# Ledger of designs, part 5: VH-VL binders against q7z443r523to685

Target 1, 163 residues: q7z443r523to685
Amino acid sequence: TSLNMSTHQLTITVNVTSLEKSLIVSIDPDSPLLMTLYLGFQYQPNCTHFHLNITLPKDKVWQKDEEYTWVLNPEHLQHGIGTYYITAVLSERQEGAQQTPSLVSVITAVTQCYYWEIHNQTWSSAGCQVGPQSTILRTQCLCNHLTFFASDFFVVPRTVNVE

## First folded at step 1 (VH-VL)

Design L06 (framework fv_lecanemab)
Fold by ESMFold2-Fast, scan of step 1:
Structure L06 (fold): chain C 163 residues (1-163), chain A 121 residues (1-121), chain B 112 residues (1-112)
Amino acid sequence: as target 1 above (163 residues)
Amino acid sequence: EVQLVESGGGLVQPGGSLRLSCSASGFTFSSYWMHWVRQAPGKGLEWVAYISSDSSTIYYGDTVKGRFTISRDNAKNSLFLQMSSLRAEDTAVYYCAKDYLEWLPYGMDVWGQGTTVTVSS
Amino acid sequence: DVVMTQSPLSLPVTPGAPASISCRSSQSLVHSSGNTYLEWYLQKPGQSPKLLIYKISNRFSGVPDRFSGSGSGTDFTLRISRVEAEDVGIYYCMQATQFPYTFGPGTKLEIK
């Protein structure tokens, strides 16, 4: 969904139904935008009340599509299953009242790292976690063992509100 | 105690270069936007430059653009101002200052004591 | 650039009397978010500037309630309900709505 970020805070609603997968939040602005994302569980977060935050774009990424991607692993979703809210706030300092509004597209997805576990003859995620260089199109797997890997990718429904 | 301490000021000849440093303590330096502000003898405050927490966003005042470079080292809790092509009009006390909130322009709540730069032959 | 002007530039006051300083901007300071980033700073003799007020009317922590800010658009006022000796110094307004950030010329408040 394309949204005007220049005058309003953007709220993203994500219903987490499983803690076995990582949540990926990808923002694609039509021009470079400095923004901060805040995460809240069962409440709408702001700059003074939030569970986690991140400033985008990220610096020194391997691929350009990592710049506006936030990876939230199960350990970051500490309150368990339920509704999480993400508030995106555009930095006031890079724009003025006379600047042209910018549009952004927001995509959320879930992903997981899997490897074939010979002893049990099944796919397992044990010893692996999704890394911070993951994107909507590519999953980075950080594992403490050497084996064959595969990854799952699922698109989750998006609910986006401009406040 | 939240504190900023400037250093590196001194006497320099016109056309010369000088590097100022600002050492931060008592707060999470890497989370805050930082400013340089100067004040010429007997004159008012002039905003010089700012830098975002991750160095991705940098702006300069028109009088110093192209001659000064702001930078930071978050691992060392330090802010820098590299000054080149110095002119007599750059003579001033230089202050470093911290934004009150992480990325919103709600004022500069902590300032250093300033370091004096004199450009004279 | 946004030009900031202040009036008066010199303000002698009797202790306990009220004081008022005007600040005007060459352009509206209303940001696209609806916020107005107009700030007031006090520089006491021999000291670094101190933040008094941000976003027109919000007192910074520790600032006495005798200080108040008001205004909108291009016209702003700092008021001191009863001036005390510790209030002596130069008062600056500043805008952070538009790059580059700009200060007013300053108003020197002195006790008679």
Scores: ipSAE 0.000, ipTM 0.479, lowest interface PAE 17.8, mean pLDDT 80

Design L07 (framework fv_lecanemab)
Fold by ESMFold2-Fast, scan of step 1:
Structure L07 (fold): chain C 163 residues (1-163), chain A 119 residues (1-119), chain B 112 residues (1-112)
Amino acid sequence: as target 1 above (163 residues)
Amino acid sequence: EVQLVESGGGLVQPGGSLRLSCSASGFTFSSYSMHWVRQAPGKGLEWVAYISSSGSYIYYGDTVKGRFTISRDNAKNSLFLQMSSLRAEDTAVYYCARDRLGYYYMDVWGQGTTVTVSS
Amino acid sequence: DVVMTQSPLSLPVTPGAPASISCRSSQSLLYSEGNTYLEWYLQKPGQSPKLLIYKVSNRDSGVPDRFSGSGSGTDFTLRISRVEAEDVGIYYCMQGTHWPFTFGPGTKLEIK
């Protein structure tokens, strides 16, 4: 779903049902759009009250589709399962001259890294973590051992309100 | 075990060029971003260059921009630093170091290779 | 570029005494997702640098608990509760929040 972000704020609501996977939040504008995202558990966050934040686009990226993707690992979802709110606030200071309103697409998904463990003939996530360069198109797997790995990927439902 | 080994250092004339190599073993090289860091004789550490795990994103320190080129070959577990237009100020021990994107720290360092630029 | 400063630059310590090194950055090192990318490295004489502490306060594997890091924003401290002979070397703070990465000038710790 594409939304016209002509206002200064957007709120994303996600119900987290498991802490065994990482949450991926993707906000894809049709043109560059400087914004800050704030995370809250069971409340709508703002710039003065939040658990975590991120400024987008990211400047330490592996691929271009990473620029507007926020990866939240289980360690970041410390309040457990339940409803998380993400407020995206447009910067008053956009890059260059004032831009026309942008269309944005919001996707939320969960992912985890696995490797094939030959002696037990099963998939295991031990020694691997989902990296911050992950996107809706690929999962970055950071492993402390030599291995060949795979990942799963599931889109999760969300609601989006424009303010 | 996790290991990085630099090679290619030596004596070069001012204005010359030199290519450094770093061989990685004991970990999934293609999943980690890499850095080059140098240290002039008797001086502190200076960050030189960064390359992302895929090779798509590259950053340089201001003193080496336009003269040095960082690259990698993930199939060969190798990192490179091509140095051109060398100056006396580039004389240093050059280290390669492994970085975890997401943590941004250099947890594994090589033993270094010495580059001397003199006439 | 972010300028990193350290004090003191020279630190003579009696064995078993505590030691503290301060590191200051010219800009906040808090990154957008809530992490602060400040690291401490130790370079022993004739050796390559070795990671001691990452993300302000996390000890690297094998680093003794007598080493601790603290701080936030622009002001950071490395503390050694009881200095031992093996701790001699140059201590560097480094920031990984802003490009380019920058190191402090180093603090030389010596046994007196």
Scores: ipSAE 0.005, ipTM 0.525, lowest interface PAE 12.4, mean pLDDT 82

Design L08 (framework fv_lecanemab)
Fold by ESMFold2-Fast, scan of step 1:
Structure L08 (fold): chain C 163 residues (1-163), chain A 124 residues (1-124), chain B 112 residues (1-112)
Amino acid sequence: as target 1 above (163 residues)
Amino acid sequence: EVQLVESGGGLVQPGGSLRLSCSASGFTFSDYSMHWVRQAPGKGLEWVAYISGSGSTIYYGDTVKGRFTISRDNAKNSLFLQMSSLRAEDTAVYYCARGPLYYGSGSYFYMDVWGQGTTVTVSS
Amino acid sequence: DVVMTQSPLSLPVTPGAPASISCRSSQSLLHSSGYNYLEWYLQKPGQSPKLLIYLGSNRASGVPDRFSGSGSGTDFTLRISRVEAEDVGIYYCMQALETPFTFGPGTKLEIK
């Protein structure tokens, strides 16, 4: 979905039903847009009250599609299963002024790395983590063993609100 | 030519700090995991630390946990080892070494390219 | 921690003769994937270590076919079918199954 960020913030609601998977949050603005994302559990976060944050676009990315992607591993979802809120706040340091409001597309998804376990003839996630260079289209799998890997992709139910 | 060059070694007093650097050339640095391995004078090899290509996964040897910090700057093709609370037993040649590719289908933890090493001496 | 041991620690060999080095781990290095997470490295005098074998039996790029790795679980062997002068140095096994990764004490191969 596309949202208008003329109000300087938007809120994303994510219902986390499993801590076995990583949450991927992808923001796709129609033009470059400097923002900070704040994460809260069971409350709407702001710049003074949050659990985790990230500034987008990301610096020093390998591939361009990583610029507006936030990867949240199970360790980052420390409060367990339940409703998480993400507040995106526009920076005052935007480059170039635009008269029209910016449109932003938001996609949330979950992913997990699997590898084929030859001895047991089954898929396993043991010894693998989803890496920070992951995007909505590509899962980076960081494994401590020889891997024949795949990933699943599930759309996480969400509600997005512009204040 | 694939090459790793360490620098930053020297003489430091017990309790001091030192930062080692490793400069990589001839390959796409951000695609490869990296290791630090040390060797005390006349002794065997001891694995020190590991960092994934993205920098998100880090492991340390038991003797250095809490005292050493591994990091990397992929834009500068550089690997670092920040050493604090140095002890006489940290005296060694420190090697940086390249691990396997972690962007793609398969990975495991071997070290196929090694630098020449930089010497750290902890002495009063 | 996984403890690695090697035997012999000193190995004098006549040029052209075969050589074998044993490596033992305190726990199985056989992963559920079917692979043994055991590596062999060679450090020649005054030089940095070089990778010889990974995943128990796979030769690294540029390693001569006279080198071979074998074994499974806790007992591994590096074999050199015909020792050359350039093979002199200290041979280390290493486990990469779990952190911290640990090296064996090394085996010094010398020409008689």
Scores: ipSAE 0.000, ipTM 0.467, lowest interface PAE 17.7, mean pLDDT 80

Design L09 (framework fv_lecanemab)
Fold by ESMFold2-Fast, scan of step 1:
Structure L09 (fold): chain C 163 residues (1-163), chain A 120 residues (1-120), chain B 112 residues (1-112)
Amino acid sequence: as target 1 above (163 residues)
Amino acid sequence: EVQLVESGGGLVQPGGSLRLSCSASGFTFSRYGMHWVRQAPGKGLEWVAYISSSGSTIYYGDTVKGRFTISRDNAKNSLFLQMSSLRAEDTAVYYCARSIRYFDYGMDVWGQGTTVTVSS
Amino acid sequence: DVVMTQSPLSLPVTPGAPASISCRSSQSLVYSSGNTYLEWYLQKPGQSPKLLIYKVSNRFSGVPDRFSGSGSGTDFTLRISRVEAEDVGIYYCMQGTHYPFTFGPGTKLEIK
């Protein structure tokens, strides 16, 4: 979905049903667009009332699609299961943004790292967590053990609506 | 294999219309901005039009403004150029090209081109 | 519109020798973000253009390290440290900072 940011903000609603998965929020502006995202639980956040924030685009990324991607792990969703709101606010200082309309597409996904635990004959996420270089197209898995079947990490993307 | 394939070129009379298509395969088309670039026989490259990944931002070169319309269908992995009021000066090979990623304005993948000849 | 000029327009070189192509713009290509959207493309005979360099100095994937880009503002250079036979073709600079986007006239690199 594309939204016009002429009002300087947009709101994304995410229903979190499990704290065992990570939330990935991807913003796709049509031109470079400096913004800050704010996270709130059960309320619409703003610059003075929020739980977490991030400024986009990110610096020093491995791949360009990471520049406008926010990875929220279970430890970041500390208010538990329920409805989270994300408010994206345009920075007052835009670099060349006035040349183009501020239309933004938003995609969200939920992911988790799984591997086959050979001695227990079952799938496990133990010792692995989703890394900050994850995007809606790929999941970075950071594990504290050697994985014999790295390609066996399962990713289950899920889309949610934008309000 | 990442690929762009143009079609729809041909011979057309001055004042006529023609629709060019560009089919994308091997990548997520909806994540890339797209360009049309043309090259007249024996001449250099001329940028024609740009459309953003979502289709919300469109730009045209001055020589084609008001006559050409760029559009895309992300569900069909297709890019289009609707050409109207064609002139002899529009005779060229027309290439479609993708932008590298989001805001990178470099064109890293190009089609083979389709030839448009405007002649009476 | 931003006018792009290239020098020389014809560049005969001996194999193994270095080559340099100059590109100048009629106004600054520095975007307000600090990025400079200046690209270099190579069109080999009978082929579609191929991206060599983006944002002034970044080599595109697979482009040999003998190619390098440099410059700032309005003055840019593409350098080939050791020219090889497969480098023959027409080199274009292009600006993507200002609408409409514009190409230089091209520099034809030939083996002597």
Scores: ipSAE 0.000, ipTM 0.482, lowest interface PAE 14.3, mean pLDDT 80

Design L10 (framework fv_lecanemab)
Fold by ESMFold2-Fast, scan of step 1:
Structure L10 (fold): chain C 163 residues (1-163), chain A 123 residues (1-123), chain B 112 residues (1-112)
Amino acid sequence: as target 1 above (163 residues)
Amino acid sequence: EVQLVESGGGLVQPGGSLRLSCSASGFTFSSYAMHWVRQAPGKGLEWVAYISSGGSTIYYGDTVKGRFTISRDNAKNSLFLQMSSLRAEDTAVYYCAREEAVAGFYYYGMDVWGQGTTVTVSS
Amino acid sequence: DVVMTQSPLSLPVTPGAPASISCRSSQSLVYSEGNTYLEWYLQKPGQSPKLLIYKVSNRDSGVPDRFSGSGSGTDFTLRISRVEAEDVGIYYCMQGTHWPPTFGPGTKLEIK
């Protein structure tokens, strides 16, 4: 699937079954691609009708794979469990892209921070949240307490058609 | 020692092309974003172009967009700026500079700059 | 593009006197995660620019403590508590919050 960078948009569908984990959306373009992602619950969002958005690539990233990753924590999935739609709209200003069509792969994953809770001898996520520098390859854990922690994730890789 | 060394500058006629190189040594080049910044004689600093550490994100200043191409070769620790359709207004010293994350998740600014390479566009 | 302005543009100072340079941005420089990417660079005569201050108030490695940065939102200040002869040069503020990065016009610090 090749994307005409001046005209097309890409739609991603995610079925959220739990609000205890964060959703990670990773866009993997073959070449640099300035875009805005819009989030909708049970509807196809666009630039005038959405409840959350993000512009990609992200500025000031530490790892390359953070550039096209959107982290949606449970508080961002404010409408609860169900089907969420994400529409990616290409910017009219493509810096360095030179009007070259790109292949776009989309990977979605869910992740959560877990730590071993000594008192109860179990894994817990209390006091921790997934940070914005998380990617498909690693989870940033922001905790309000000192502890040892681990993370997990579930990956659903796919390449989407943009027509 | 950590250093950046530019090369490839020179005298070129209007409408011509020139390729600048920047060689990095003393640090892990593939972990740093890179910038090109220029300075016309007697004038201030003007940001020209940016490339992320992996090469996937590229930005240009409006004055050079469509004429200049930034690229990098992490295996060779090298940064490039391909300049085409050069104008007298492109006459400047061109600096390459690196940008690193500091304190884990925070960005630091351009902490290491090369000595610059001079580009003169005239007939 | 974010427009950066500096005041004064020319700053003659007596050795040992304090100096202050103002920098203003046309829009807020607070990034989404809460950091402000405002930097100060010094270009000494015949040299490449050198980073002095990053994220408003943090001194780069090796920068003397007589240099300090402050400010928030759109208004920023670089202060030199006691100017020395080696501080002569052009001082630039720069924002890195919004693309494209933009520099101020520069302030030339000269010894009287």
Scores: ipSAE 0.000, ipTM 0.492, lowest interface PAE 13.8, mean pLDDT 79

Design L11 (framework fv_lecanemab)
Fold by ESMFold2-Fast, scan of step 1:
Structure L11 (fold): chain C 163 residues (1-163), chain A 120 residues (1-120), chain B 112 residues (1-112)
Amino acid sequence: as target 1 above (163 residues)
Amino acid sequence: EVQLVESGGGLVQPGGSLRLSCSASGFTFSDYEMHWVRQAPGKGLEWVAYISSSGSTIYYGDTVKGRFTISRDNAKNSLFLQMSSLRAEDTAVYYCARHYDSLYEGMDVWGQGTTVTVSS
Amino acid sequence: DVVMTQSPLSLPVTPGAPASISCRSSQSILYSSGYNYLEWYLQKPGQSPKLLIYLGSNRASGVPDRFSGSGSGTDFTLRISRVEAEDVGIYYCMQALQTPFTFGPGTKLEIK
């Protein structure tokens, strides 16, 4: 799962099969690496044609492991079920000294927050959303009511191409 | 009073196993990331392992990868280090330390250490 | 791995004099956040290490104002404006930007 980013770009392909879950994208470099991710639906995005973007590492994080994680909630996947492409482009300006090669690990996963609804004796996701502090290893659940919470998590297949 | 107390150290033969524990009191353990750091006799500090506040993210130093396992039990306010395939080079005082990541505050509280001696 | 080096390794100081310890990293530990993930620890004889400085220049709780940290990227300095007997021990720098987290070899501060 480790990829050489010396080519300045990689493309991640993931098939979204449910809009009830959040997509978690983690690109974890072995040393700090400035990059921008671009999201496209059914096409390979670039810096001039994309649906959404994010610059990594994130500046406003509570825990260090959030820095290279992009959380895409159902509201961000508005084109529906299908194939999404993410292009990660290495910034031309990097901080400090760099080593070559720079290796990154890529993982994609889906997660959803649930709560136990005592009146109906069942799990429900109503009023709960996956928060921006989520990572591939922990899910932040933000709920608008008080109750007992849980989440699910599973890794989804992806294809990665380096240019 | 905020404190960390290590236990479980002792004398063990090469190839053996030990489980170290670190008991936390006086603070909300589940809010803190935890580290194990060791120091061989007369030598400097060596970082061993890290575990996030939830237990989901774990990192190891190169010398212990594949042999040591860090874990935590937030309900019991406890941190653990399971050590296997021990070598003479693992002889050290082992410290647990807490770290609060919201401000990147460093390891502000350390235990007193527990001694592990690996010899035949 | 990021290699940390310190200079000097042995630092004899007269009481009340200033002291300065250098720490260098083999790679930059300045992050996109603008923070340097460098920490300073003091280990007094027979005691556990204690945090002095985090994020390059911020004093930990209870640390006297005579301690200060400075530097950025790969070159860092810990300065004690006036050394007291209580300051005797081994000073370690540590980078916390990249795993594995790494300590410098330590600088032993002694009173003359």
Scores: ipSAE 0.000, ipTM 0.470, lowest interface PAE 18.2, mean pLDDT 80

Design P01 (framework fv_polzastobart)
Fold by ESMFold2-Fast, scan of step 1:
Structure P01 (fold): chain C 163 residues (1-163), chain A 122 residues (1-122), chain B 107 residues (1-107)
Amino acid sequence: as target 1 above (163 residues)
Amino acid sequence: QITLKESGPTLVKPTQTLTLTCTFSGFSLSTSGVGVSWIRQPPGKALEWLASIYWDDDKYNNPSLKSRLTVTKDTSKNQVVLTMTNMDPVDTATYYCAHRLYYDSSGYFDYWGQGTLVTVSS
Amino acid sequence: DIQMTQSPSSLSTSVGDRVTITCRASQGISNYLAWYQQKPGKAPKLLIYAASTLQSGVASRFSGSGSGTDFTFTISSLQPEDVATYFCQQYNSYPYTFGQGTKLEIK
């Protein structure tokens, strides 16, 4: 879904149904856009009330699509399963004057890293975690052992409100 | 096992160009996800990040100093070179080079050189 | 640029005491925060990254917590060898920035 960020913020609502996977949030603007994201559990966060935040775009990235992607691992989703709210607020310190409203694409997905466990003839996630270079196009798997890896990937429903 | 060491002049006159070399062992800048950064610390003051260079020859310089800074690497010699033009007494500081991994969201510096004090005076 | 502010600027305490240092970011940095220890005349040493993850080989008396803009560094029981200046660093976005440092001394 593409949205016009003519207002200074938007809110993404996503229902987390499992803590076994990482949540990937992508907010891809059509032009560079400095923003801060705030995470809330069971409430809509703002700049004065939130439990986790991040400033985008990110620093040094391997691929351009990492710049506006927030990876939330299970340890970041400390309140458990349920409805999470993410409020994206545009920074007042934008580079240059922005006269044309920016269009942004919002995608939410869940992913997990697996490796083939020969002894049990099954896929296991032990010793692997989803890395911060993950995007909606690829999952980075960081494992403490040298094996061949795979990941799952599922786009999950979200609701986006512009305010 | 990872070690880094800075080398170069310890005394520089105002308006001259500073060239510092970081020689390292225990890793290679041909390895994906590896970078080397330069950080300085004026006497008694905070640390200031100057520049980073990565395995793919991608370079990032601190915007406040970007016109003065050049960072290059020589992968075959395990060296990274920092060049800073138009030195001023305010640039007097201990200069460090440090190892960085890009993987695992690693913007922190896990191994540091011993540092080299560069004094700018006439 | 993201400004990092540490408190207090200096602290004098006794061996065995619990030491707490705070760091505040001017913008949200999630958990992209590291803590360094610097002893006189030496290079900084990484103690903690990702706000709360202890670097391998670092004593368990050191810990970190926090997220977003407010972070805390704790030494549960001060040892003589812990006398140093401590710095926080954000690595959420370029340019990377450090706090002004907290000098820890034994009285």
Scores: ipSAE 0.000, ipTM 0.554, lowest interface PAE 13.1, mean pLDDT 83

Design P02 (framework fv_polzastobart)
Fold by ESMFold2-Fast, scan of step 1:
Structure P02 (fold): chain C 163 residues (1-163), chain A 122 residues (1-122), chain B 107 residues (1-107)
Amino acid sequence: as target 1 above (163 residues)
Amino acid sequence: QITLKESGPTLVKPTQTLTLTCTFSGFSLSTSGMGVSWIRQPPGKALEWLASIDWDDDKYNNPSLKSRLTVTKDTSKNQVVLTMTNMDPVDTATYYCARIGYDFWSGYLDYWGQGTLVTVSS
Amino acid sequence: DIQMTQSPSSLSTSVGDRVTITCRASQDISNYLAWYQQKPGKAPKLLIYAASTLQSGVASRFSGSGSGTDFTFTISSLQPEDVATYFCQQYDNLPYTFGQGTKLEIK
């Protein structure tokens, strides 16, 4: 859905039904737009009452599509299952942006990292976390079960399930 | 100096409605990030959070008592009002109001009123 | 609702002793935990928030530690004025819930 940001803020509602996956929030403005996102659980957050925040676009990214993406892992959704609200507030200054009303597309998705576990002959997410460089198009997987200190390597196939 | 003080009746009959007012100074509920909570403590028992109201008029009530609780504010008078319906002897407690300080998702209570003992008896 | 279990329910010790009180949450609350002191007949006073952050104006002998589900409150050297009931409170999720309290007395 496309939302008009000319009023300086918008609210995104996300119904979290599982803490087994990470939430990806992607903002796609029709022109560059400085904003801060605030997360609240069962309430609409603002700049002084929020659980978590992020300023977009991100300063340092590997790929361009990361600059307006917020990755929220289960540890970030620590208030459990329920309705989360995200309030996006436009910065008081915009870097060369036009005065014309801006349209913003918002996409939310869920993702998780999986690898094949030969002991149980099944796919497992144990020891893996979705990384902050993830986007709606690709999942960064950070796994701690591969140690460079060990003399032996145990390589397991990895896959990404995006829903 | 930040101060809060509870006021209201000290004796309430069963089935009546309790109305308590918290009057505060040293801060304003027009300031972002500020909120006021109501907490009660039955004699010799633990503290129980009842309700909160914040600067933008968002209201939060304890689910176990939600149908009985109303919290409102008057920012110009520095007052927060708690209304609790259908009082019962088990609701006998000291009622406190307290400030919610600046924090993300803050539920800790940094300044408290002196408390007012409300006895529910026929 | 998140249940907060506090131990011990009461303790009696001597001036100068190290006092430890524990608090356990029924689920992970990260560091969203506060400790309050309540002297007889008075309102609670905030001592610690965010599990380990000392409130301004509170004596340095008070400290807190822990994260997740297990938390500890410590008085490094008990003073006579520390006689009180101490409560933990989680503020990770609504409704906010308190422990049952630990009554601290001097022998």
Scores: ipSAE 0.000, ipTM 0.470, lowest interface PAE 17.8, mean pLDDT 78

